VHH binders against Probable E3 ubiquitin-protein ligase HECTD4 (HECTD4). Designs and how they scored, part 18

Target 1, 370 residues: Probable E3 ubiquitin-protein ligase HECTD4 (HECTD4), of Homo sapiens (Human) (q9y4d8r3627to3996)
Amino acid sequence: SGGDPTYAFNIRFTGEEVHGTSGSFRHFLWQVCKELQSSSLSLLLLCPSSAVNKNKGKYILTPSPITYGEEQLLHFLGQLLGIAIRADVPLPLDLLPSFWKTLVGEPLDPEQDLQEADILTYNYVKKFESINDETELEALCAEIASQHLATESPDSPNKPCCRFTYLTMTGEEVELCSRGRHILVAWENKDIYAAAIRSLRLRELQNVECVTAVRAGLGSIIPLQLLTMLSPLEMELRTCGLPYINLEFLKAHTMYQVGLMETDQHIEFFWGALEMFTQEELCKFIKFACNQERIPFTCPCKDGGPDTAHVPPYPMKIAPPDGTAGSPDSRYIRVETCMFMIKLPQYSSLEIMLEKLRCAIHYREDPLSG

## First folded at step 3 (VHH)

Design k02 (framework vhh_5c3l_4)
Fold by ESMFold2-Fast, scan of step 3:
Structure k02 (fold): chain B 370 residues (1-370), chain A 120 residues (1-120)
Amino acid sequence: as target 1 above (370 residues)
Amino acid sequence: QVQLQESGGGLVQPGGSLRLSCAASGFTFSKYWMSWVRQAPGKGLEVVSDISGSGKSTTYADSVKGRFTISRDNAKNTLYLQMNSLKPEDTAVYYCARGGTYFDSTFDYRGPGTQVTVSS
């Protein structure tokens, strides 16, 4: 039950499962996506930049030769993307822009996409490109020879050197070209070496073999001709929703139940508290509010309805609490995730509002239980 | 050492058929995407077809869809290309390659190639 597809991931959806009634279908998709992003399956890999707090929590498709099991999971991922589009149910997937670019057939930017995915390799490549002196190259090789990326030459013993080899994103040493382990980095080929490392990393990021398997799965659900009409961001928007929580956008599309106004004191405290949240806290708040980590573009528990281009987000609703027993400050925030509805007590201060919101996003285990 | 060796090329009449084979050695064949790429005289490389390690996923260039079929036998470490309804425009050297897909001609190894000539 690990790595290879199990029966848990080889399921067929019936017509009844396509139509969400409560939140069970959306919660099931959330669980499946979290499992696909887990280290137990090795299908998705945290991008190397994540280790140095750049694009933290963003994934790439694991750039290894496709096994049968991995191909089945990639095909299934493609089917999930197609289901998300047809059912208007966004998936909680945090894939780098390089995935979406490759999926729609757009080329990667060798500067920007490499920096976003692997800043350490980008910096390594730039060091070799910036060298203007042969003795400086020897000094750089001596410095690097004490690190994991340098190897000893059998042809030049006792001299630190680099070969035409590099580590994959999965940590395997590979040849940058045919018989690269027998080619030494020297003044005449240092720029070719740097370019070869860049090409290796960009090929890993593009991961055309895995993306082709994803496209095959996607094509079993929707016409692939639709991809020719979409930008990478539009494709991500239609499958996963916006990759960040825009508070102004959320606020502009929020509806207030009868008797409540945006200018009410406790509602002003609500927006003030959310303005103090980090993006991580805002994602947790949206998950608490609608059982999704991104702002929804359709009713969370309804089918997607007709295919409508450029639909505004499904509005968040703010309602009064179900009862008035006790003081407002003693109550907890309740939600109806199915309707993206917050039942908000009339808390007396910003500090209490902030405390109750943080309590809701950090300590409640099941948003549907509240 | 990775080795790829094509066979089955030759002279064929327009409308005829040929089957190309590629014998692979030096790596775990079933774990790699494989492709057929071709180069016509005076033109660049074109990926005509690719196939996943399991054989579940295949793609074809628009120029060959409906006429060519890619397949593999992982027990024999062999890649195949069945070419039907051949046209003079299909005249090229055909290479077996490790890697390569319909939207990216990047591959790490290729064979020496086999010549296919379609002429009356």
Scores: ipSAE 0.000, ipTM 0.177, lowest interface PAE 20.2, mean pLDDT 77

Design k03 (framework vhh_5c3l_4)
Fold by ESMFold2-Fast, scan of step 3:
Structure k03 (fold): chain B 370 residues (1-370), chain A 120 residues (1-120)
Amino acid sequence: as target 1 above (370 residues)
Amino acid sequence: QVQLQESGGGLVQPGGSLRLSCAASGFTFSNYWMSWVRQAPGKGLEVVSDISSSGGKTTYADSVKGRFTISRDNAKNTLYLQMNSLKPEDTAVYYCTRGGAYFEQTFDYRGPGTQVTVSS
């Protein structure tokens, strides 16, 4: 045995031939990428920040060490990235910028990349870095003891202390330096402790061993010298498409149902409200509108049936509500995600439009809020 | 052989203007969306602007809207970017690319780039 990554996936095609159609090929790649991002394989993990609604739905490679089988799957991922570049077929992969940086050989930013991947560890590290006096350090150690992260000092058993150890992203306790389990965190070394934790997380996030396997797979399809000419965002763009929402592009390509004009008051309020959105809010809006986090490609609907998973047809469409009973301001925005269609009430003000749009994106994203 | 060649970059003071040009050859220029993308020092690629094959549709990044204008001359196979009210944050290598970021004609070719430096 030993395993073949392509055999391991056991992918089924239903109702469409792979040979001779771009839609079949895109659907195949979509299913493969979904399997790679599934919890069943544990090859890609949701980033720790995702658990606290930062970079929600963004993945990282599982930290080293890896098995032979996992190495083969990472090699296969590299081949898929190469195929995406050569065939001009984007992959539905949601990997953090740190993956793309490491893939092209760019160093990680110890502030930004740690914050993006693991905000809880970032905050923990910043607490130690921001301490102004020894009394604050003792208070922090007491706080950490309540979280079961501190141990009692052998020299002062009633005073909680931290040692030069920390948890990996997989939950294992490791020594931050040689004999770290015997080194106490003290005023004189607290900044070294913080730096060591930061270094541990950045090494895990960089994950050189796994990225090397991905690069090997990529190199079987395209020349690796190409990577020295691309930025991390260029590599992501070439393989997965643009990771942010271009509001001007969306607006320029939006269709309006007969009887609606771009200059209608409520439609002007709609675009005005979206102009006030952050990129995170715009991504939530696109997910609300078409069940995807990036603007979907123009895919002609050749089959109107429900038999296969199709990307929502672009462009975005704005239509009136299904019914006209009651005040427009009392209604909520409805969507048909399969058609990328917004059924937009004639709200009377920008403030109401903004409120209703935020209600729509938060209702879908925050199941605990109601 | 597809070739894209940018020109018009240089050093300018904040508030100044530059006009970038891109000469295209090796394909039917009038059939393609075209884009300007930039890469600032230590940053990734940013799509600045794109333009439809006919020139009838244009889009701009929020960071450049109202200051930059994209245009094309299909008779001369040339793409342009007029850059006004330049800021230090506009300092980047600017690339001419074939394709638009969100269509089937994704970025498949780019030029070698032209350096724009905005410094006082």
Scores: ipSAE 0.000, ipTM 0.108, lowest interface PAE 22.7, mean pLDDT 76

Design k04 (framework vhh_7yz9_2)
Fold by ESMFold2-Fast, scan of step 3:
Structure k04 (fold): chain B 370 residues (1-370), chain A 118 residues (1-118)
Amino acid sequence: as target 1 above (370 residues)
Amino acid sequence: QWQLVESGGGLVQAGGSLRLSCTASGFTFSNYWMGWYRQTAGNEREWVAFITSGGRTTYADSVKGRFTISRDNAKNTVYLQMNSLKPEDTAVYYCATSRYTGFLHDYWGQGTPVTVSS
């Protein structure tokens, strides 16, 4: 009598008229995603590469044994991803490509995905793989010992040496094989040692147990068969939007209100100021302008809109300020977030434009409609 | 407006064949992936087959080896070739479309009935 819950949801959603998500609901989803990425829940972990300014601010699912409560939160994360797809509301989640690959069932790339997630472990493994003679191996072990990663050899307590142990992403020392703490890295086994470390880190990164819980939650909202037809990037785009702010893309899709030209001096200052922004500052700017940390995409389905050969983002609009009181340089930038519209004063210099934009993104996180 | 019109349904004997067609209008067909679903009275819609904009296909286990989904972008049409039909294939068949890129919203046709008699 009853059907698959995902098909029941799909029938109701697509067979009936569905309205767009309200601003308050979008704000709620944004707050929930920020909480999921907070240190208070320990559900997500900043990737190790983030500590050395590679993939800064990008997360992975925490690779530790899962409690019942954490499993429920992972299931809920999956439901949020499904809701994002069906409601056409992108979520501000900053997950590594390895998460999306595992979610859609693609294998991880042992070179690229390890390098992106943990560049220090990648470099460590490559050093052992590239060693050409026993003297170089001894020198490498001595170097590692100076960094407190190696212990003294049982056969020579005055000679530091590596053992078949390594740190997990959560900082716990584990044995790479049975009795690994008693096995020395030697010329005969150095490649096995390197391979074991690579295998450990890739298993942690893939985190099949946690991703399975996310997939269960997602499957309660959409047919999981759809995942077999999507690339990892397409899955991320459908749930979170573009994972970076592409300024050229934003500029190419920006609309100007009648009477404003892209070549106007203050508009040139505007783009010049944004070119000086870091990715973090650009994300804050987009949040200020449309209450999302990623560039929103136009959904042609909502309004019977354009074809999707190259889906444009929902266009940012630049308009003049409401009213004319005071000098332009004394005014503040105002926005209408639901319309992705900024009301931009005719600031007299690049320096003033940059100052006012930085003021807006750091001081006025919840912008006032002008 | 976006429109999907199914045709080709009807009555057929067990072991026979039918070809369903779904013609699309109001959007650039070649950019969309297409799917076929079926529904029997009292049950939820069941997925049957999908074809991507690039031509990659996937089938439900119940129809694998018997049904073939294909598309003709010049005619804005997706097809479902149904061979070795069984009484349990009796259903109303629907085609659906989704954006190949961007957010996943589906549009549905009105459905075409298929009855397989023994």
Scores: ipSAE 0.000, ipTM 0.243, lowest interface PAE 14.4, mean pLDDT 76

Design k05 (framework vhh_7yz9_2)
Fold by ESMFold2-Fast, scan of step 3:
Structure k05 (fold): chain B 370 residues (1-370), chain A 118 residues (1-118)
Amino acid sequence: as target 1 above (370 residues)
Amino acid sequence: QWQLVESGGGLVQAGGSLRLSCTASGFTFSKYAMGWYRQTAGNEREWVAFITSGGRTTYADSVKGRFTISRDNAKNTVYLQMNSLKPEDTAVYYCATSRYTGYFEDYWGQGTPVTVSS
C-alpha cells in the first residue's frame, strides 16, 4: 500500500539531478507526459475524430515508420507505464481504448474502435458498404471525383478517390493492394475497397510495431504475464487513473477558502447536487471548472505557476462569490479554470443549486442556448 | 457487482397509498444519492424523487406533497411512500443511483409496476 516502491530510482531533469522523493518523482512524470503529448516529439497524434469534436483531446500512437529515436521514446513510454503501476502514481495520458486493447493483446472492434478513432474514414467506408446498385456507386464515384477536381489536385494514377489507394493518418498515399494505383473502384470490387480501407486504418490504430516497443519497455519494469490478468480498462486504471469522475475522490481533495466549511448548508447542497449528476454531467462540470474532463493531477494553467509545488491531485477550491450585490439565488456560478476554483453563491435550496449547476455546464457547452 | 432490487408495487385504488422499497448490494450505499424514476407506455423515463447521501430530498412537481422519499443506510434500502395516488401515477417505477458503476451509464433496477385504478 502507499506510493513508495522498494526500488531506488534516479530522476534526471535537463541540467539537474533529483532524488526520488514522491513529490519530485510525480513532478518529473507530469513533465515527461506533457512532453510526450506535445507536438515537439510527434510520438502521439491527436486522433482524427478529434478534428470533428469526437474524442476531442484523445491521442493515438503516431503510425509512422519507427526511427531509432522514436523506438527509444516508445521504450521509455513503456517504462513510464511500468513505473506508474509499481509506484501507484497515475500518468496524465489521454489515449484511446484501442491503445490499451493492443497493449494487453485484445483485438480491436472493427466498428467501435474505427468510429472512436476516425469517424470520417468510418463514414466513408460505410457509404461504399451501403450502396445498393451500380448507379448509386457511379454517382458516389462522380461526387468524389468532382470534390477532388474542385480542390485542383493533379489527376494522377495514384488519385485516392477512384482507385485502390488511400491516405494514411499521417497524410501519405498508399496502395491498398498490389498495383492498387492502377485498379479502379467498380461494382465488382467496391466491398473489397471498403474492407481494405478499414483494414488499413485498423492496422494503423493497432500499430503493433510501436506497441511492441512499448511492451519491451514495460517488461523491463513489470512481468508482462501480468497483462494477461488485466482487461484494457484495468490497465488504463492502473496507469492513468479512472477516465470517469470519482465524486468521493473529488470531495476528499477539495479545499475550502477560510470561513467556509464542508458542513455549510450551501456546500451540502453543492455536493448533493453533484451526487444527482450523471457521469456525462460530472464530466461537463469538471470541464466547466478546469477546462479538462478528468480530475486534474496538475495545475490546469498552461504554465506551472506557483501551484505546481502542490502534491497531486490538484485540488478543487471552493470560494465565495466576488462582491456583495443582490440575492444569492439571483447569481450564477463563476469559476477560475486555471486555479480549479469555484466561486459558489449561498443558494437557498438544493433545487436552486441543481438548476444553477446545470445552467453553468450547459451554457459552457452550448453558447447558442443564450 | 452492483444490484438494485425493487419491491412493493401492485394494484391500488385512486386515493390509496403504496410504499416502494429498493434494496442495494455490491456498493457502499451510504455514499450514493438514490432516486426513483417512472416510465409510462410511449413516454421517456421521468425522475420522481431524489435523496442525497446526506438525506436531503427533492421531488418532481407532479408528486410534490404526495410522495416522500427516505433511506435506511443500515438496511441499504431507499423507500418511496406514495399517498393520494392518481390514475396518471400508473407506471413502472425504477430505483437508480445517480452515480455510474462505469463510464457511460447509471445503474438501474429492473422496475416494479404500479397500477392505479380509477
Scores: ipSAE 0.020, ipTM 0.566, lowest interface PAE 7.4, mean pLDDT 78

Design k06 (framework vhh_7yz9_2)
Fold by ESMFold2-Fast, scan of step 3:
Formats: sequence, C-alpha cells, structure tokens
Structure k06 (fold): chain B 370 residues (1-370), chain A 118 residues (1-118)
Amino acid sequence: as target 1 above (370 residues)
Amino acid sequence: QWQLVESGGGLVQAGGSLRLSCTASGFTFSNYMMGWYRQTAGNEREWVAFITRGGKTTYADSVKGRFTISRDNAKNTVYLQMNSLKPEDTAVYYCATSRFSGFLEDYWGQGTPVTVSS
C-alpha cells in the first residue's frame, strides 16, 4: 500500500520448482487470492447483485481510475492467472463472467451480464423500456425525484423530474451525457435514458483500463495469442476451475483405485449422498477433498498443445482406507488433498455415508493427517 | 475479435443521397443499441442517429427529416440512409454502441468518409 505492492508479491516460480500436487503451494495461492478479494486492497468489489442475494460472493474489478500501485496489483493478478495456466494450479477467484469475456476480448451481453452483475439497475432500466403510457412515466419520474429530493439538495428544481444522471457502482452520481444534470427524462427520451444507464453499467463492468493491466501481467507469463483460442468459460476453467460443482462432470472424471468399481455398493451410496447436497455443500466437499472450492482442471498446453475443444479436469480418485481392522461404519473419511484422493470406508448405508460426508464438510478434520 | 466495419461513404453532390452500412461480427448484434456519429476536422465527434434493440429511433436536430437509421438483425447490420445532403454533412461517419457522454468511451468502427460538394 506504500510503494510498489507488486514487488512484495512478485512470485518467481519455474515449472521445475512448482509441483501441482503441493498442498502448501495451493494454500499459499489461496491466501494470496483471498487478500486480493479483501476490502483492504480495494482491487475487487462484490458485485451489486450480491447485496440482494444474487451471485452472492461474486466479484468484479473496481471501476475506478487506477493508481500506479493498483496497476501493479492488476499486473500481478495477470501473472497469477498465467502461473495457474502453466503450473496447472487453479486459483480460488470468484469473478463474474463479464471479467472473463473482457479478458479474452468478447463484448458483454447487455441483457445477461447486466442481470448477473446488477439486478437492481437491470430492473430499473426495464421499467423505463416497458412503459407504454406517458402518464405512467410522469408518475414514475415523480416518485424517483421525490426519493432523491428527500436527501437535502441545495438545488431548488423548478419542476420535480428525473434527470440524465445515475449512480456509479461505487455510489457516485454522474451525468449520463453532456449537461445531463440539466436534461429532463421525458416521453421522447426515456428509451435513450434507459440505454445510457445500461451503457454506463456495462462499461464499468468491462473496465477496459484495469483488464488491460491484467492482460499485460498475463502476457509476461504466456503468449496472449492463446486468448484468441479460448472461450470465456474455457479461460475461467484453465485458471480457476468450473464456477459451480457439476456432479455428473465430477463423476464422469473420477478414477477408482485398488480394485474399486463404480458399481460397488458404498460407491453408489457415495454418489447418492452427494446428489442430496446443495451447491454450497458440494463446494465445501471439494474444499475438503482438494483444499480448493472448485473442481480442479489441468492445462493441456503442457501435454503437447492447447486443445480448446476439450479441457479435461484433474481426476478425483476414490481409494480404500489404509487399514482393514474394525467396523467400516466406525471410520472417518480421510483425504490426500494434494492428490485429490478420497479414502472412503465401505459404509453400510446411504444414511451413514451422508452423515459422515456432512460431518467432514462442516467440521475441520485435518485432511493431511490421514 | 469483435469488429464494426463501416462502408458506403464517398463523394456526392449537394442534394444527393448515400446509404452507409455498418456490419458487426464477433458478438450478438441484436442485443446491442447502435448509433451513428460523425466527426469533422478540428471538432469533436457528434451524435447523429440512434436505434434501440426494439427498433425505436432518435435523431439529432441537424439531420431530422433527412436521415433514417435502420437495422437488420439477421445480417448484423445497421444502416444510415442520408437524403438531401448538404456541404455541412461532410465528415467521417462512425458506427458505435451508443455514446451519450463525451468522457465515456464506447466500441467504435474505423469510420467511413463522406464528402458533399457544393
């Protein structure tokens, strides 16, 4: 915060020293990403929709003019994305699709991306677009003006009316156009008003200046031409993993060790129990199993070239416990997080399996000590 | 790799007409509001015409009644039909997602020149 903050976090990892199965290295990256998503750095903000329980916990880049220090942090974020791709170590970052679209050079969708990022602004814009009666528009403008004027304003408006102004994502009132504070919203311009608000929010979400700094950092680690070969989702998959836990996808890429079969009774109980989990519980399960909140993916560019049509995940492994003594139902699930390996007892029922899995995800069990 | 490519500019006599086209690629055109802007030497870009996703149109006072903006979502194209051209319409014409603030940047095409001789 007082110098070159990127120097304090300048990571010099070579492929020969970075081991993708290292729990210590994964924990270090988790801590770094958590700091980047903290309010202390102000680099990332929770999206506006998060405040009304839509896309809760999803972040955007702060839409403010960047200082030299912030530019260095954005450059460092780009370097972390490059390291994730080259080292096959996914980052625990929860960024909206609008970030990934802008990073790979795709334009934002004015319906979908606005809804996901700022549902309140989306609904506001749709009200103005959907009004078919001039009297209803006058009533809406009067209501909005009354709410605004309830906050002490030194301006005494000659008429109560909405004007061509709106709040930024950081809460500042700005003019939507030249002299916007002096332009009234009226029947003949209401659709332009709605479009101007939509354009403001989408430009803030795109945040070209900040994304340019991220791309510069990324380009110091990987060739930027690779971005032209990736969809936004594929870019997110290669850097952070899939943003939700797709149980069918996880199951399809799971490997069974030491004579275990997918059709084994306790394996069927395992998948049956996970089918009863919420997305929050599944994220906790993945964190228990591999010390990260997303299904891990491998970057195939290390395996003889990037294949943008197919991005294979790093496989989860299910193995038997190391010991054979005692009742299986008395044992706890053990994991080797570095290997994404679950040592699963032969529990006798679905109910016991569900109980043991919920116990593992809700209470801290040391996954490295077993 | 999205692009906006303008075409149809050229030299025309006062009172004549031209039709400009702007073809979009690399994004879902039907989801975007489109505008035409123009810039004369030594002046800032000024807005000319605007069309919403639903086809509603708005025009600058200087071109109202002479210019018509339209769109074809099947062809990812926005058009500007310019009639009764005047020497003061001489400019480089740009298509863009709507710009309504002079300090905020929108996505822009490369521009197509229009010269109206007296």
Scores: ipSAE 0.000, ipTM 0.166, lowest interface PAE 21.6, mean pLDDT 75

Design k07 (framework vhh_8h63_2)
Fold by ESMFold2-Fast, scan of step 3:
Structure k07 (fold): chain B 370 residues (1-370), chain A 118 residues (1-118)
Amino acid sequence: as target 1 above (370 residues)
Amino acid sequence: ELQLVESGGGLVQAGGSLTVSCAASGFTFSNYWMGWSRQAPGKERELVAGISKGGRTYYADTVKGRFTISRDNAKNTLYLQMNSLKPEDTAMYYCARAYTGSFLDDYWGQGTQVTVSG
């Protein structure tokens, strides 16, 4: 509320209007993308799975009928994706793989993509699909009856029942078929019911109407033939950066401050500790080190900073800690996030290094991590 | 982000009353069935009360006549008024959201502890 730049300016970018990758331009793109992911616009929705800590913080396009204003914002999102590709500036967008699949024209996986986006609906569908005879379905009815909870039914008062209706991702109740509110789920139609819910959710995830608007915006900046040559992961890489942390890639592009060597014992402990990290821990480490969830291809500076050209990726730097007070093992890891620089104490063991790195990724707001 | 935040739990004497509340956010509250489940130590989770989008209420036999569920769609808030409390009502109480009145795949909050003494 009060000023999304895309809405306020009705701005139309083209890749040819952008020359260079200055920090001010990167900051502008970052701010615009954060506004697009804000709750004030309702353009993007946190995926339902994020509520139960699956794909936490990942977004989908809001699956609702689009207005003209929303179509303009989706078109602008497409233009931003085109600018990211043309200018080689990654956007801080956290979209599910289903978005990238639909954007490049790949079909969704009805098992995997539903689980990733909406695990609760997936589990609900699987309960009905797992029933192998009428006795099992009757057992579910008996379970409902034992809780003395009844589905609202004017045609069958006091009898537990489900009807051919379901909630959209935006919370609107819809009929799964014609007159669905008057059709009871029964043995003969339970598989149709489960399939209908799955189809509803997959159609919402594909969101072809909204993705078409994004694609139109993208096509105003780059040739759409490029999309036929890219996998969904490659498209995401070109626009937002790699969604996983490749530790060998990170290590190969790391720079060491004068006086430090990759073969120094504490630096070997550093890489050894990161080799023990899960992908979730590595993502938290990169967030701690540069304030973004992916390996940066450009300087993560806000609103200025060094105006120096770097070839992608933007290198992580390892430096010694500021000051010399106390034992190295008593110190905490400090970072300069805008420079992707880690100030690493000379910890005496792999175990201590691992402990301190895990401490750092848990307490990112610690004053020492500043 | 879907949030269900329970409050109002505490210690109460047998025969007393208590109201627990649930503040909901991150979804269209008025379009979902809402309910209250409880779990006592060593027992399975029990759905004790449910309320439909239209305000129709349902209760487990264990609480029928003593508990009252209600919703305020304008405030995105769910309530459970508990009267004539018994030591057997001691449990962690969870606010639940469901797609249908069957509550087969409900989502619930972090809970609020109710302890009945005496």
Scores: ipSAE 0.000, ipTM 0.273, lowest interface PAE 17.8, mean pLDDT 77

Design k08 (framework vhh_enristomig)
Fold by ESMFold2-Fast, scan of step 3:
Structure k08 (fold): chain B 370 residues (1-370), chain A 118 residues (1-118)
Amino acid sequence: as target 1 above (370 residues)
Amino acid sequence: EVQLLESGGGEVQPGGSLRLSCAASGFTFSRYWISWYRQAPGKQREWVSTITSGGKTNYAESVKGRFTISRDNAKNTLYLQMSSLRAEDTAVYYCAKSGYTGFLEDYWGQGTLVTVKP
């Protein structure tokens, strides 16, 4: 017992390892996070909205009773979040805002969080809430029956009907209330049915048991008491970076090699081309340029604190290309991902710049070095 | 270089009040989270309160409603206003500056003793 907490952390982490500026360390964390998001572990689940192209590629913690092994992986995920905070290395984790809200102790929004995670269930719930005619309810129940979602009534064999049951996010049928398998959805209880489905999905999204395991792992690296001082977005920014690419922010924090100026013609073409990119293209560009899907939020600096200077730990650098072989327009863009450095040829037009950038992000997902 | 100097400790009766100060130098005070910790005789150091560079505050459950943390950026000074003091508040109180992450302290003061005697 006793001791200086700062000294204890320095000894435990050996600051050189945690604060390494090496691309190898970043690549290692990237690989570990990709493995944690793999379907083989079932630790993270693509959100249901992803199947209908809403929040495509966004994950939630799997909402089910966890095994001991899964608990250990969630604890390890928490430790990775702590390491990301300490090292200012963004983790390539694409978790929904509901995870970050629960992690910092904020309640979920029953409208927005349900829409973001499971738009189909949200629409289903809204249909039952908005029905104001018994004939409309009968028509909806008939439609559900035709889709094999309704079961035969025990009281009227051969007449399909809705019961107080619903599928979990993992596909298991559960009762929405005691004896739900024996309670039929009817005009007098349709709003209770809708509310019960909403409550089920929100409990699954909150997933207190799994988040508690993540918090335990995080708490081994940082003091958990400090989480309540952060908004959910601020917590995500400190662990995974901005969930979108802010081009103005990127441009403001870009460094140019001695001899290059922001006003150079090919550099103006570079920014012009990126202004024409969609968010999806910008994310691919960042991955191409630094092997990460997000811009790091903060930079460790001598006089700056965590709430100041909003400078990325490894600002993007623009340098001239290696060698002078061929015309500029015939060359490919090359990068040093560990340095977040782009070796940019002096392309003669915006159109050529745009073509070469799109070629790099679509054709060569992993960058080539000369 | 970086220096944190606590003051304002002393002896006080149960139910009394004390105001602790921490004078900071050698860094841009306004940009950092600053915290109070305490260590009671024979016990481990415990966190008491934190104030962010933006002025948001947080407190340990044992002191909520009784202690108030504040900062004066013009004077580079941190304060802890302690009221309704109890015997269990007897400890050496330390001022601590956060590192760049905001969650881990990189510099500590020498401490100031608070003794609550019945």
Scores: ipSAE 0.012, ipTM 0.428, lowest interface PAE 8.5, mean pLDDT 79

Design k09 (framework vhh_5j56_2)
Fold by ESMFold2-Fast, scan of step 3:
Structure k09 (fold): chain B 370 residues (1-370), chain A 126 residues (1-126)
Amino acid sequence: as target 1 above (370 residues)
Amino acid sequence: QVQLVESGGGLVQPGGSLRLSCVASGFTFSSYPSYAIGWFRQAPGKEREGLSSISGSKGGSTSYSDSVKGRFTISRDNAKNTVYLQMNSLKPEDTAVYYCATVYSDWGKPYEFDYWGQGTQVTVSS
């Protein structure tokens, strides 16, 4: 039931209180972030590396000219980031480190950030950088021509050549430098050609104009001076939470309903089973248990107490199951996601607990798969 | 502010030598491992021609066009943030405006290739 997220948000931001611990509010933020990361909006797109299984599922801001509607959506994204920080509610956004670097004002790394975002273009520029003779360059140009990335030389129309032009991420041919359409790639300028392509892609990835609009939205919620004191990683963690689950700290912050103890045999089986989970399975478990994919980032305890950086938005609760019909081993795990409450049957073994937990996370994820 | 300033051009007799300098300000060559710097020239009525390049990512590896190979030498001084083009055995055909170009990225600024300096005129005539 999605309207335009900007329209819906303007109503909420202007006319309503913000409650970071509300389950319905967290669900609303999750839905909005899902829509922002969908192909139905041109605001965010999967990074090119995602297509070849590098940084799979990671997004960048679309590197195209800003429309008036996109400016409003970028401002809205900034406001969401500010709300996430103030309310300590993580947003399920999967943005590349390059976004967070630009947001806090850090320069991109020409090797690492290009490799992470666009491995195919990275490999293309590395080919030009790595060649060590003119014959090798001619062979590379012939290879590129077979992939329709080269043009014919004006002085030799049957000899494929590259010019100082390249395709944007949106498929438009642009000049890499002044008069680039009239400059041929040759042995003496191949390194400059490679650097120019790298520069184009890094400018698109940095997307300063779009990030400026995001910063404007962010600045309407929090002081922008704060950004100069944060690392890119800390900014990501403060807005999107931890990308991993720390099981030991989740366990330390779990509450048990009256009559249940951490030392109960089935509770020990529960934690033992989760210790056998991969990080992917733990993330699916958190999604199953509280309908969110991130855990908020909070500062560690001042006095060296438990590390609160891995604490969920509110304590996870373990409760007995509803009703008493049937054997415990025949029951399935149920949850109240809005309360982060696990209704856990008294399973008789670790093996049954593990089976039921895996059934729960896979059934919820893909209930139609056989 | 990012700037490139070429210098060292002038009038020289055939067979003579000149050393061109390209001084960068507002950034440092050693700060970016993928940095590439090159020399180009443009003679009246001709296209801009690449002459030589030096790559920071390759630890100062160099390349030259056939027209200048063996006569011109590119080098860099990272302490002075300068790249040089030593031109020997100059010919009338070397008469052109000489430009340097580089790629730079800075805090809060996009990467740009179009840092063409104003150029320095080299005239080879008797």
Scores: ipSAE 0.000, ipTM 0.404, lowest interface PAE 12.9, mean pLDDT 75

